# Ledger of designs, part 37: VHH binders against 5'-3' exonuclease (pol)

Target 1, 302 residues: 5'-3' exonuclease (pol), of Buchnera aphidicola subsp. Baizongia pistaciae (q89ad1)
Amino acid sequence: MIIYKKNVNYLLIDGTSYLYRAYYAFLKFKNNFNKPCGAIYGMLNMLRSMLLKYPYSNIVVIFDSPQKTFRNELFIPYKKNRPKMPNDLKEQILPIHHIIKHIGIPIISIPHVEADDIIGTLATKLYKKKYFILISTNDKDLAQLVNIHIHVLIGTSNIVLDESKVKKKYGIIPKLIPDLLGLMGDNSDNIPGVPTVGKKTALILLKTFGSLENIYNNIEKIPKCLIKKAKTIYNNLHTYKKLAFLSQKLATIKTDINVNITTKKIKMLPPCTTEISNFFLHYKFYNWNKLLKQGLWLKNCK
Below, E stands for the ipSAE of ESMFold2; O stands for the ipSAE of OpenDDE; V2 stands for 0.75 times the mean of E and O plus 0.25 times the DockQ between their complexes.

## First folded at step 15 (VHH; framework vhh_6fv0_2)

Design p3 (at its last look DockQ between E and O 0.02; V2 from the best seeds 0.00; counts 0 for: pae O 10.0 > 2, placed apart)
Fold by OpenDDE, look of step 15:
Structure p3 (fold): chain B 302 residues (1-302), chain A 126 residues (1-126)
Amino acid sequence: as target 1 above (302 residues)
Amino acid sequence: QVQLQESGGGLVQPGGSLRLSCAASGFTFDDYEMSWVRQAPEKGLEWVSTISYSGSTIYYKDSVKGRFTVSRDNAKNTLYLQMNSLKPEDAAQYYCARGWVYYDSSGTWESAFDLRGQGTQVTVSS
């Protein structure tokens, strides 16, 4: 098992990302339980993996809330292209929260706040305290948070994005990712960007001028840039200036959410193994119950 | 030093009562599930009761249900076992254990723990 860093102080898990991954990964998962439990199983499997890989890290799971966020208010089409959560997944949410709690992992979910913003805020706070933070997510947009003390783990893989890797992957430094997305858009979140501005063009512009703001400060120079359809790009940048900045804002993870999240509140607790066992038995996870019995399911846990 | 120390054992007549105490030290008591286990002469260790870290969840061996009551005072780092209506078959060395319960393959409650005290002797005799 490849462990990225032994000195990861905090592992922030994008629970929503995990949830959907688990759900789809285990759609065909069938056991003797009549209710849907694939997401539950998958979630636990992934969490267990993280617990085992990062035994000395404080793990926190962060979930989205079902409520609308400021982004919905800013841009109505935001994430409207995403399907609603299936009912069979919805039914698994409470059990997942329940079991995570009993595993001893703190859960954070804040009404009207996206998980990403919670993660961003928490990571920033912890960073200021000189902790090393690893963010586990399948959402590449969180790469914008990457710095010397904040890295992004791609899901449950062993792939970790540091500043160098982010630059390699995106072609730009982490802090400019929102700018990049402001220009080129993000289809995943239905962020429009500037029409006809693609990734290549956006990267050239950002590399040339340094930021979205500076691009616009120098917009008159765009027609002279060595980009395809420079005149068209100039026109579109000019026409869709508001949209560009809106897109940037939508793509920007907040790091200053006004929430009272203290290190005490996100402290892991020892597992309630009795409840975990009951949970496993309820859902007919007998193999895990056996491991739990042997003290192997939560091996290396604090 | 991580330690559990039992007390309160003694000799009682059938139908009598005892209250066992377990003093915990060296660890954060309220973070852990705690259990009582016992070992009678020529018998193996058997689970008696488990209480969750907050005391919100409690389990008993069937044979002691209604007679024994487990509780904890986290402020005092102390685990208790009130034993009423004691029977001769309850006679055993009683141990406080830092641990939990699980269902074994037979469907019976068992206990796993990583720390156990020295025990206190409970004798039930007429």
Scores: ipSAE 0.008, ipTM 0.255, lowest interface PAE 10.0, mean pLDDT 88
Fold by ESMFold2, look of step 15:
Structure p3 (fold): chain B 302 residues (1-302), chain A 126 residues (1-126)
Amino acid sequence: as target 1 above (302 residues)
Amino acid sequence: QVQLQESGGGLVQPGGSLRLSCAASGFTFDDYEMSWVRQAPEKGLEWVSTISYSGSTIYYKDSVKGRFTVSRDNAKNTLYLQMNSLKPEDAAQYYCARGWVYYDSSGTWESAFDLRGQGTQVTVSS
């Protein structure tokens, strides 16, 4: 179900996850110069959908930067096995930044800071000012940020996840997602977790004891009847305790990074229609240029 | 250590040309967008141009478009700014920056660069 909400004040878009989705959806899409432009097209398509769906929200796009972060200092293998961004996607980044800004959407990217931590910090600052925030991302880990003022769209879902829906969908309340990942790890980010502890076991332990800390404070009370192979699990929990808490720390999104981001810096601007038209003509997006000239590509109704 | 070093500034008459260079070291140069920014004595930093990782996409401030050309040589870890038809308004300390910088008069844009060189002075006089 698509839910239109007049009270969504800020829509925070995980731009890096949108880039990769657009890129792989349109791998063979090329302009007249036989150069890849599928990420540009796909990104614009997704952003236009959000502009039309949330016409009264201030939309902000947040991107990762290539620099190392505090997580690389804590754990050298963190994200080490991720492939580098393909060069043909990398070449589409600057045009994407250019068109997003001419549409009037602010972009945030901070060297040495992951986009997740920027999103977490900005969402937290805004909810303290009594704003309602929607985060759109392909990263399931951002569900940890959900509270009464902060909701999340994951992937292409039309269902906005509040606290209740995160618990129903993921089996755990948002604030315990880092504890879940501390136990089970995260292969995509090379976060190790505890060997032999998967999602099912981790959920049972967290539902029984309430937190990673409480699991370890009660490690001798792990009942054999609740956990298959409880002897093996007990031994691995004990042996890999430091790794569990390191993994939890790696998975925890920062909400307090030291940045001076004011509401003025994230305010949308009027679109630069001439520059958008020139861009569409350059990339041969002729049907979009026609809609733009008719006032139908960007809805400016108030 | 990571650093950027600008060179090629100097004194030129109005209408003249200069070519600035920026030598990069200590990091993987072609992983980054690169930018030129400038600062006149009474003004803050002003964005001039940004160039993509391979150099295939370049954007310019309107006032320099058609007169300035940015290029990069990733084999030499070097960024260039060819400045033609120089005007007195172009006189400034010129810096290269690692990352994307886009500043407009409305102040919505933010700096995403983390490294800047010491700069090179461009002076335009009669």
Scores: ipSAE 0.426, ipTM 0.771, lowest interface PAE 2.9, mean pLDDT 84
ESMFold2 (binder alone), look of step 15: mean pLDDT 78; pTM 0.774

Design p4 (at its last look DockQ between E and O 0.76; V2 from the best seeds 0.00; counts 0 for: pae E 4.0 > 2)
Fold by ESMFold2, look of step 15:
Structure p4 (fold): chain B 302 residues (1-302), chain A 123 residues (1-123)
Amino acid sequence: as target 1 above (302 residues)
Amino acid sequence: QVQLQESGGGLVQPGGSLRLSCAASGFTFDDYEMSWVRQAPEKGLEWVSTISYSGSTIYYKDSVKGRFTVSRDNAKNTLYLQMNSLKPEDAAQYYCARWYFYDSSGTWEFDLRGQGTQVTVSS
């Protein structure tokens, strides 16, 4: 039995996180010419799953731009330790863009803008129009966007995270996730945080004072009996105040990017079945081509 | 500074051929997919072709398949468009573009960095 999710109006997919997940899940998958096509296959598999699960939603895939963003200007080491995309994944990107387009799913990639900020801006604009939004991503930081109408799927989880589930899972309400990262940092994105302040200490401070701003407005009132090595923590908070707020700013997803993103730009188009079939035959996805011809690969049930 | 410089346009008779070039500078050329786009008088931008960073994958607009060939020389930071069997409908200002995206309205949006080169096909 298929369970339809009729109450989700828009599904925003973090395409870059899907790319990497597909790539590493299918590293050994190659076509008849011994060329890697695992990211293509894996991406299509995940997108098809979402199309079938959310047949009445407008689905949009958002990719990062490879150009520098405002975060790189603000903090040069931001994401600097990230390895370059593997060449055999890079070779699969153009085919992936091609097939997503012919399936009728809009792709958004804006020069000098991170996908997270595009997603944040779109979700916020759609939320203000009273739509329900689901975001699918591997990036846990997107949980900061969760509110009554914006929910998130993280990684391979089947559990849709609402406000209460974000608080239960991360220990803090969604809007304070940037404040948490401002204190504890994020090594994967080279976001520094405050030295010696880890997750446990950061959560105690945020639960006590309610925000990064309030922590610093009340820095003399830090609950020393609840925090181990409180003298060191106090000194580092004081010394690294600018770094804490820089880290918060780096971790905060923009919701106000000035871009021309209309509902027309994010409406799905009818699939180009002939182009999809040619693509499946080219990559030797014969079982999928059979399902496509039978109307079962993209078919919506009412 | 990112720059793209198109050249090789001109006047040809129907059925003729032209080879366009696009010289790139100010970025790591071989890290990017590159596209050719064109604009006829009083019309919008039209996607023509896209080539992967290595040149191993190429897509063409249906109306130019079999007539146009895209290639790139990453050692020279140059993108090429060989246009054969030219038709009056191919007359346009041709641009190379570093990146592209496709919005859901069917409009192609590109990062255009050059002046383009004019292709004119006489009656």
Scores: ipSAE 0.328, ipTM 0.728, lowest interface PAE 4.0, mean pLDDT 84
Fold by OpenDDE, look of step 15:
Structure p4 (fold): chain B 302 residues (1-302), chain A 123 residues (1-123)
Amino acid sequence: as target 1 above (302 residues)
Amino acid sequence: QVQLQESGGGLVQPGGSLRLSCAASGFTFDDYEMSWVRQAPEKGLEWVSTISYSGSTIYYKDSVKGRFTVSRDNAKNTLYLQMNSLKPEDAAQYYCARWYFYDSSGTWEFDLRGQGTQVTVSS
């Protein structure tokens, strides 16, 4: 499905995803003072791209908070495999927030809540209002949110995941992605899944039984399924039932976070060109400052 | 218990100075950007300043630039606001806070805020 840019009412940006991508993409990028600013530059570059591509969309940037979430409480090893944020990246956070603010883009970061859950909740709210929502993220797990009104843009690319594309990519419909991850795990987030259950087996089981719950409701049938090591799989499913559902829960994006986020609160504001210019000059982004002065840097000035 | 406690407020004459402190407890202080906000009588909460984790980056409200200085001592889990050349319009309840999110109305929301300290500027 070709999504016309004009039809995107809201563009929800996974800021944390953007941040890390920017940081690693521009590791060698330093300003004239040899100060690390690659994350800042990269973030702005990505945001600018989105502003240019979706000039009629309301953009919101959502970030993770440094606090532990309910997932950490549920499963201590959750995301423990991820390195701590480097100090040079950490110091770029405030400037990034500052410049995004002055660009006029609302920023949401909620303590003890992951960006994904904020995105899920916000997308759901907007969906109920019959808006079309595009989620920009490099985390493909957000594909679970995809429906007729919610699509996922892979980063700043032109690749958009609708229901059809999700099904093609994952081999399963969006709503079953958590079930899939509950079975096979997610190494990226250190979600364990069920031992020895891989993607292929998980997909077969889900296609056969329809859901994780139904798999377990029919667990006695597993040894007779046409899967490799069916008996082993049966035993592991039985043994690690709790872990499977825990993994599913960990992989499930929340859509009902109790936060007071209204459409009014996420409305874009006109950019503050003076502050943006000062920012560019400070970081020696002279080319961008030139473009800004020419009115060519920002195209989504609401 | 996660807590912020402001101190240092008082009554000063116009042109006077105050130094506010904010003691943080119950959380890793250096993991958070910290802000000062203030609320004058019959006015909404307004942002004053934000300081990065290490203090390497600082932003101020335009009206306080050159007069106020924010700093932090992470070893002491303390945030500071040096206020010089105080004006009557600076009179407010001052709070230290952890940033929550920024909305389109220009309103700052915070997940943690102290009880505040009163600053009065009067001749």
Scores: ipSAE 0.555, ipTM 0.824, lowest interface PAE 1.1, mean pLDDT 91
ESMFold2 (binder alone), look of step 15: mean pLDDT 78; pTM 0.772

Design p5 (at its last look DockQ between E and O 0.72; V2 from the best seeds 0.00; counts 0 for: pae E 2.8 > 2)
Fold by OpenDDE, look of step 15:
Structure p5 (fold): chain B 302 residues (1-302), chain A 123 residues (1-123)
Amino acid sequence: as target 1 above (302 residues)
Amino acid sequence: QVQLQESGGGLVQPGGSLRLSCAASGFTFDDYEMSWVRQAPEKGLEWVSTISYSGSTIYYKDSVKGRFTVSRDNAKNTLYLQMNSLKPEDAAQYYCARGWYYDSSGTWEFDLRGQGTQVTVSS
């Protein structure tokens, strides 16, 4: 789906997603700069792309904080399978924040709150104000937020997920994605789900009963369902009921985080070209500095 | 207990120097960027400096550049702020803050900061 640029009021960027993508994409990035700067370069490249693609949109970048969240408290193994951030990436975070700030893009990072929950909350607030929100992320689980006014852009691609596309991709409506993940789990986040319940079975159950809650309200009917190993599935659903709901909860993006985010806080500011230039020179991004001086690097100066 | 404790504040004359310290405890110090912020009477919280986890990257408020130097000793879980050529306008309660922020219209917010240390600059 192609969304007209002028129709996107807010572009919410999953900064953490961008960061890791940039880091790995430019791991072999070599220039005259001796220190690791691939993530910085990649991040800027991606952001520049967004600025150019959505010149009339208010862009906000949201990052994870290093602090533990409520999900870690609820489930200790949550995301434990993910490697620690490499030191060379960690060192690039401050420069990235610095340059984004001077580009004029607001950054939001809240301690003990995952970026996804910030995005969910902010998108919901903006939705209530009748804005159209585009969420740019490589985490497709954010598709659960999709509705008539909230779409998900897959990274920096041109692929946009609306309700129809989400349904096509996941086989279920956005609202039930957490239910789906509650059943089948999410290996990426180390969410367990219900043992032996795969995607196919989960989808059948959700389509049949309508929700995780309703599945359990009708759990006695499971052995009679047309699913593989229905009796086993029944037993596991019964045994791991708490785990299923925990998994659902872990997979559910919060939309009601009590955070003091106002429209003023997410307003783009004019870029500071001097600081940007200094930054480019420091990292020997000479081509970009040249473009900047020519007024060709930044096209979204709100 | 997660804690930051500032020290080193005091009364100095204009042009004088102070060295502030911040002792961190209860968390992995080198996992975090660290910042110094200050609040003058009847003024809002003002960002002063931020240092990366390893100290390899540092940023300063323009008004303190060339006068203030931030550093850290991760082995000692300590953040430092060397303040030289102090001016009356530098007088404030100085806080050590753990390194998260979001920037919104010049407003700085941090998840953890100490009780602060008072810096007074007066002739």
Scores: ipSAE 0.376, ipTM 0.736, lowest interface PAE 1.7, mean pLDDT 90
Fold by ESMFold2, look of step 15:
Structure p5 (fold): chain B 302 residues (1-302), chain A 123 residues (1-123)
Amino acid sequence: as target 1 above (302 residues)
Amino acid sequence: QVQLQESGGGLVQPGGSLRLSCAASGFTFDDYEMSWVRQAPEKGLEWVSTISYSGSTIYYKDSVKGRFTVSRDNAKNTLYLQMNSLKPEDAAQYYCARGWYYDSSGTWEFDLRGQGTQVTVSS
């Protein structure tokens, strides 16, 4: 089964990852008062691109909240290595939320819940209703959600990842990505994994035994010549079993969070072109305001 | 203890003014957008205004633009609402709220609010 632009019912956008991508792409952009506005411009540029590419899709933007989550309760160092949001990016958040609302794109953010878990839960609920979903994000871990109804765009790639492309790119089916991270860890989220077990070794073990659980149920059957450094890796698998399963749990996206998200809450609204024009004039995006007045900025939008 | 405490409510005549304060404690005040919301008896919550973490950007409900002014003093961990030209329809319990999270219907969501302070407008 192939999902094309015309067949995508819902486009779920990881708003926090878009925010950071926009910010770092336009670090030098400032308004007339020498204040940074590059994240505002970049976010609008990316959202406009998605509105034009997916004119029949219902687009939803999901943001992280700043509060602690269950992962912080499970593992105190979780995401400790993440840098704090730059202050000049924080200055741009409220205007970004404001303009997204006036464009008519719904926003979801839930206190104490990571955006990944909102996306996972929403995508799962929608595909159970036979909808086709595209997720756009910088977070490679979201590839675990891919199935016949759910596909992912990761980073700046224009390539939509289906099940086959995830297997080609990661060496493993989407379902086993948490097991892969349980073994190899994830430095960006400070997820430990098993010492000395990298991607190559983890893939060999998962392809041989089918799951993290099966690896440990058959730990005595690991052939000594199957993996490089077999003695060290065998000892570390045994010693760090609890860390492997903790890491798998940290890497697993929730699809069952208890929230009241209805199709009405994720329905796009008509754009308020007067407010969009006022916003563009305020930030001196004059070329975009010309396009808006000519009906070319929001062309083919719902 | 993480908390918000509103004060400054009271009885005022139509056309009068009140200044509400909200004292924040137990969290890093500067890291949050802050909002004012209100609720009249037997009515739902109504958004009034939101101010960015630095105070550099402020948005108001249309019906209060030009009459209400939001400000914050991050050194004192305090949020303010100056209400001028008060109307009977402004009478409500006023809450300060930490954060402002959008949902899919375009409504506003909060993770922490205070107990509120009552504003009554009576001739």
Scores: ipSAE 0.435, ipTM 0.784, lowest interface PAE 2.8, mean pLDDT 84
ESMFold2 (binder alone), look of step 15: mean pLDDT 79; pTM 0.789

Design p6 (from n2 with S35Y K61A W109E E110T; at its last look DockQ between E and O 0.02; V2 from the best seeds 0.00; counts 0 for: pae O 11.6 > 2, placed apart)
Fold by OpenDDE, look of step 15:
Structure p6 (fold): chain B 302 residues (1-302), chain A 124 residues (1-124)
Amino acid sequence: as target 1 above (302 residues)
Amino acid sequence: QVQLQESGGGLVQPGGSLRLSCAASGFTFDDYEMYWVRQAPEKGLEWVSTISYSGSTIYYADSVKGRFTVSRDNAKNTLYLQMNSLKPEDAAQYYCARGWVYYDSSGTETFDLRGQGTQVTVSS
């Protein structure tokens, strides 16, 4: 569903998500340098799109840090199934940060903190101030943050997830998404979940009992539930209780990161057009440079 | 009159050095980012370097990175290009150009202002 909202106060962009999307989308993209710059180009393209679509919103880009996080310490296999960042992508990180800065978009990257947790924390803080927040990401797990003032934009699409849409998509309300993932796991992040508990079973259990905690509070009732292999499920829930809660914890986005993020720190600045131009020329984005010089590249920028 | 005038070109041996200058006049020099470009015989215009209006941001073509240094003196309205470790492939007509890149009617990239150029020859 395409939801057009003009009252987005803050657009929080999952930069890491954008980065990888850009990288793979423009993998074959070659400029005249024949250098790996597809991620740079893609990132800029997506950011430009957001600037144009949300001209009155304060945009913030949040990136992962290369350092290990508490999740790595908590669960060694966490995201171990993901390939390491390619070198040609790594080389594009600093340039991307550079250009984003000169575009005037604030960047947040915190050592040992995942972007999702920064987003969660920032969104929560802004929510408390009665702002409307739109989170742009390709990571569906951020849907757990969705409420009346926090929506999730699927990437650069026009698809916005509100509570209703999240419920439709996941079959459960946003706040129970971690519970769901705690049960069924998340392969993308190598979160194990409970063996043999799939999405369907997990949803039935959550709908029946209301939460992971309450499932376990009522675990003796599981064999009598109308689920496939109820006895097996019961046994596995019992055996892998710790794993379930660990999985839930891993899947839960933190909203209380102890960081000094103020509205002042995330304020957009006027773009530095000359430095943007330098950047474009450096990477031979001449068409964009032309548009920039014509005042057409950064349309409606603050 | 708005103009750019390059100087400092000449003949140099491989491994040698040259310092190019570009004198700007007729416009507010420090309002513009400046460019060095070059054109070798039978080749198209090649971007060499860009320097921001304040000189705070600098970019180089990979082919010249580590060997060339761009700088500017806004008080003197002058752009510089220090070229070290020159190679035969660096031989070209070198131009300084002002800030804005456009496409001409033929679709060829151009600058709104470019000097007459100075010839750099690298020969043993």
Scores: ipSAE 0.000, ipTM 0.237, lowest interface PAE 11.6, mean pLDDT 89
Fold by ESMFold2, look of step 15:
Structure p6 (fold): chain B 302 residues (1-302), chain A 124 residues (1-124)
Amino acid sequence: as target 1 above (302 residues)
Amino acid sequence: QVQLQESGGGLVQPGGSLRLSCAASGFTFDDYEMYWVRQAPEKGLEWVSTISYSGSTIYYADSVKGRFTVSRDNAKNTLYLQMNSLKPEDAAQYYCARGWVYYDSSGTETFDLRGQGTQVTVSS
């Protein structure tokens, strides 16, 4: 197995995606009060793994907020097909925030702003300062942020996506992922796209014309492009132009959110070992508490 | 259109009690963790207490543990803070806040304050 060799300066963790992964991985895990704590355990387990793997990186966890965002105002059905967060997961969020803070990891959550846009803005600002950034998430759409110094780890694969791996995996360069979704849509986010335009057709159009804008600037050439069902595709692109660009806008991660987030604000703090120990004892994480007291659970954090 | 309206502050002698209320509207109250924060003159915001959406998990600042009790009534969209054994250092403008909290490296939390707050004054 090939070890990812970049010296990562900042590790940006999509906390909401970690939360759901931890919850579903440990559904039966409960504490003494017959109260589910599997998301707490799983989240800590994944964070510990990243702390151990990236001991010199500055780690930041970013969470969604429950408030509606500009995307909900642009398109009311946006993400409305997603189930409401389970109540027993929601009750685990506050303890998770509590322990992450005592470990010394900064948390960012901004009302009315999606975690993706916070991550995109922060990664872009750090990239402009010549830092290397790794984004860890389950959201495949974050691959659009990938460039020479911004890489993405999706899921548990241990495979870090750089530009070439994004192109190999998705068939398109990172910056065109929003254009791809503008055409094909995204059922998981309830992003409509253009009817009858699927992934294969969208990739052909983008490879031929280079962007969603260029597809529409050259729309009269589409019947001549020898794509399957070219007449139907042409008609639907014409009819649903507004929907295509709306879908592209919904899929585009913002990188320019006006927030006062500086490198000082996202710098890790020293861990509060006594509070971490109290937390571990409360949730009966006795083996972790023993490791913590031996200095084996929590590495030196910068 | 999110509104949070704090009330119940006033003047009390040391050792006295007050009960603060925070009436919420314009959002789904029972989907949020709720926070009490306070600000004394010439000081920054100080976190006081946090309560989970159902009330089943509660945290307090060390300075108020054992004296303050946070609670919520989701049917009435109201957050409460029962303050007992009040001390002069508890005198502050008290605010309620909702949602996610930014924890920065300086140890301060960022809150979206929506109300005017309610003043608690403790006089000897």
Scores: ipSAE 0.156, ipTM 0.636, lowest interface PAE 6.3, mean pLDDT 84
ESMFold2 (binder alone), look of step 15: mean pLDDT 78; pTM 0.772

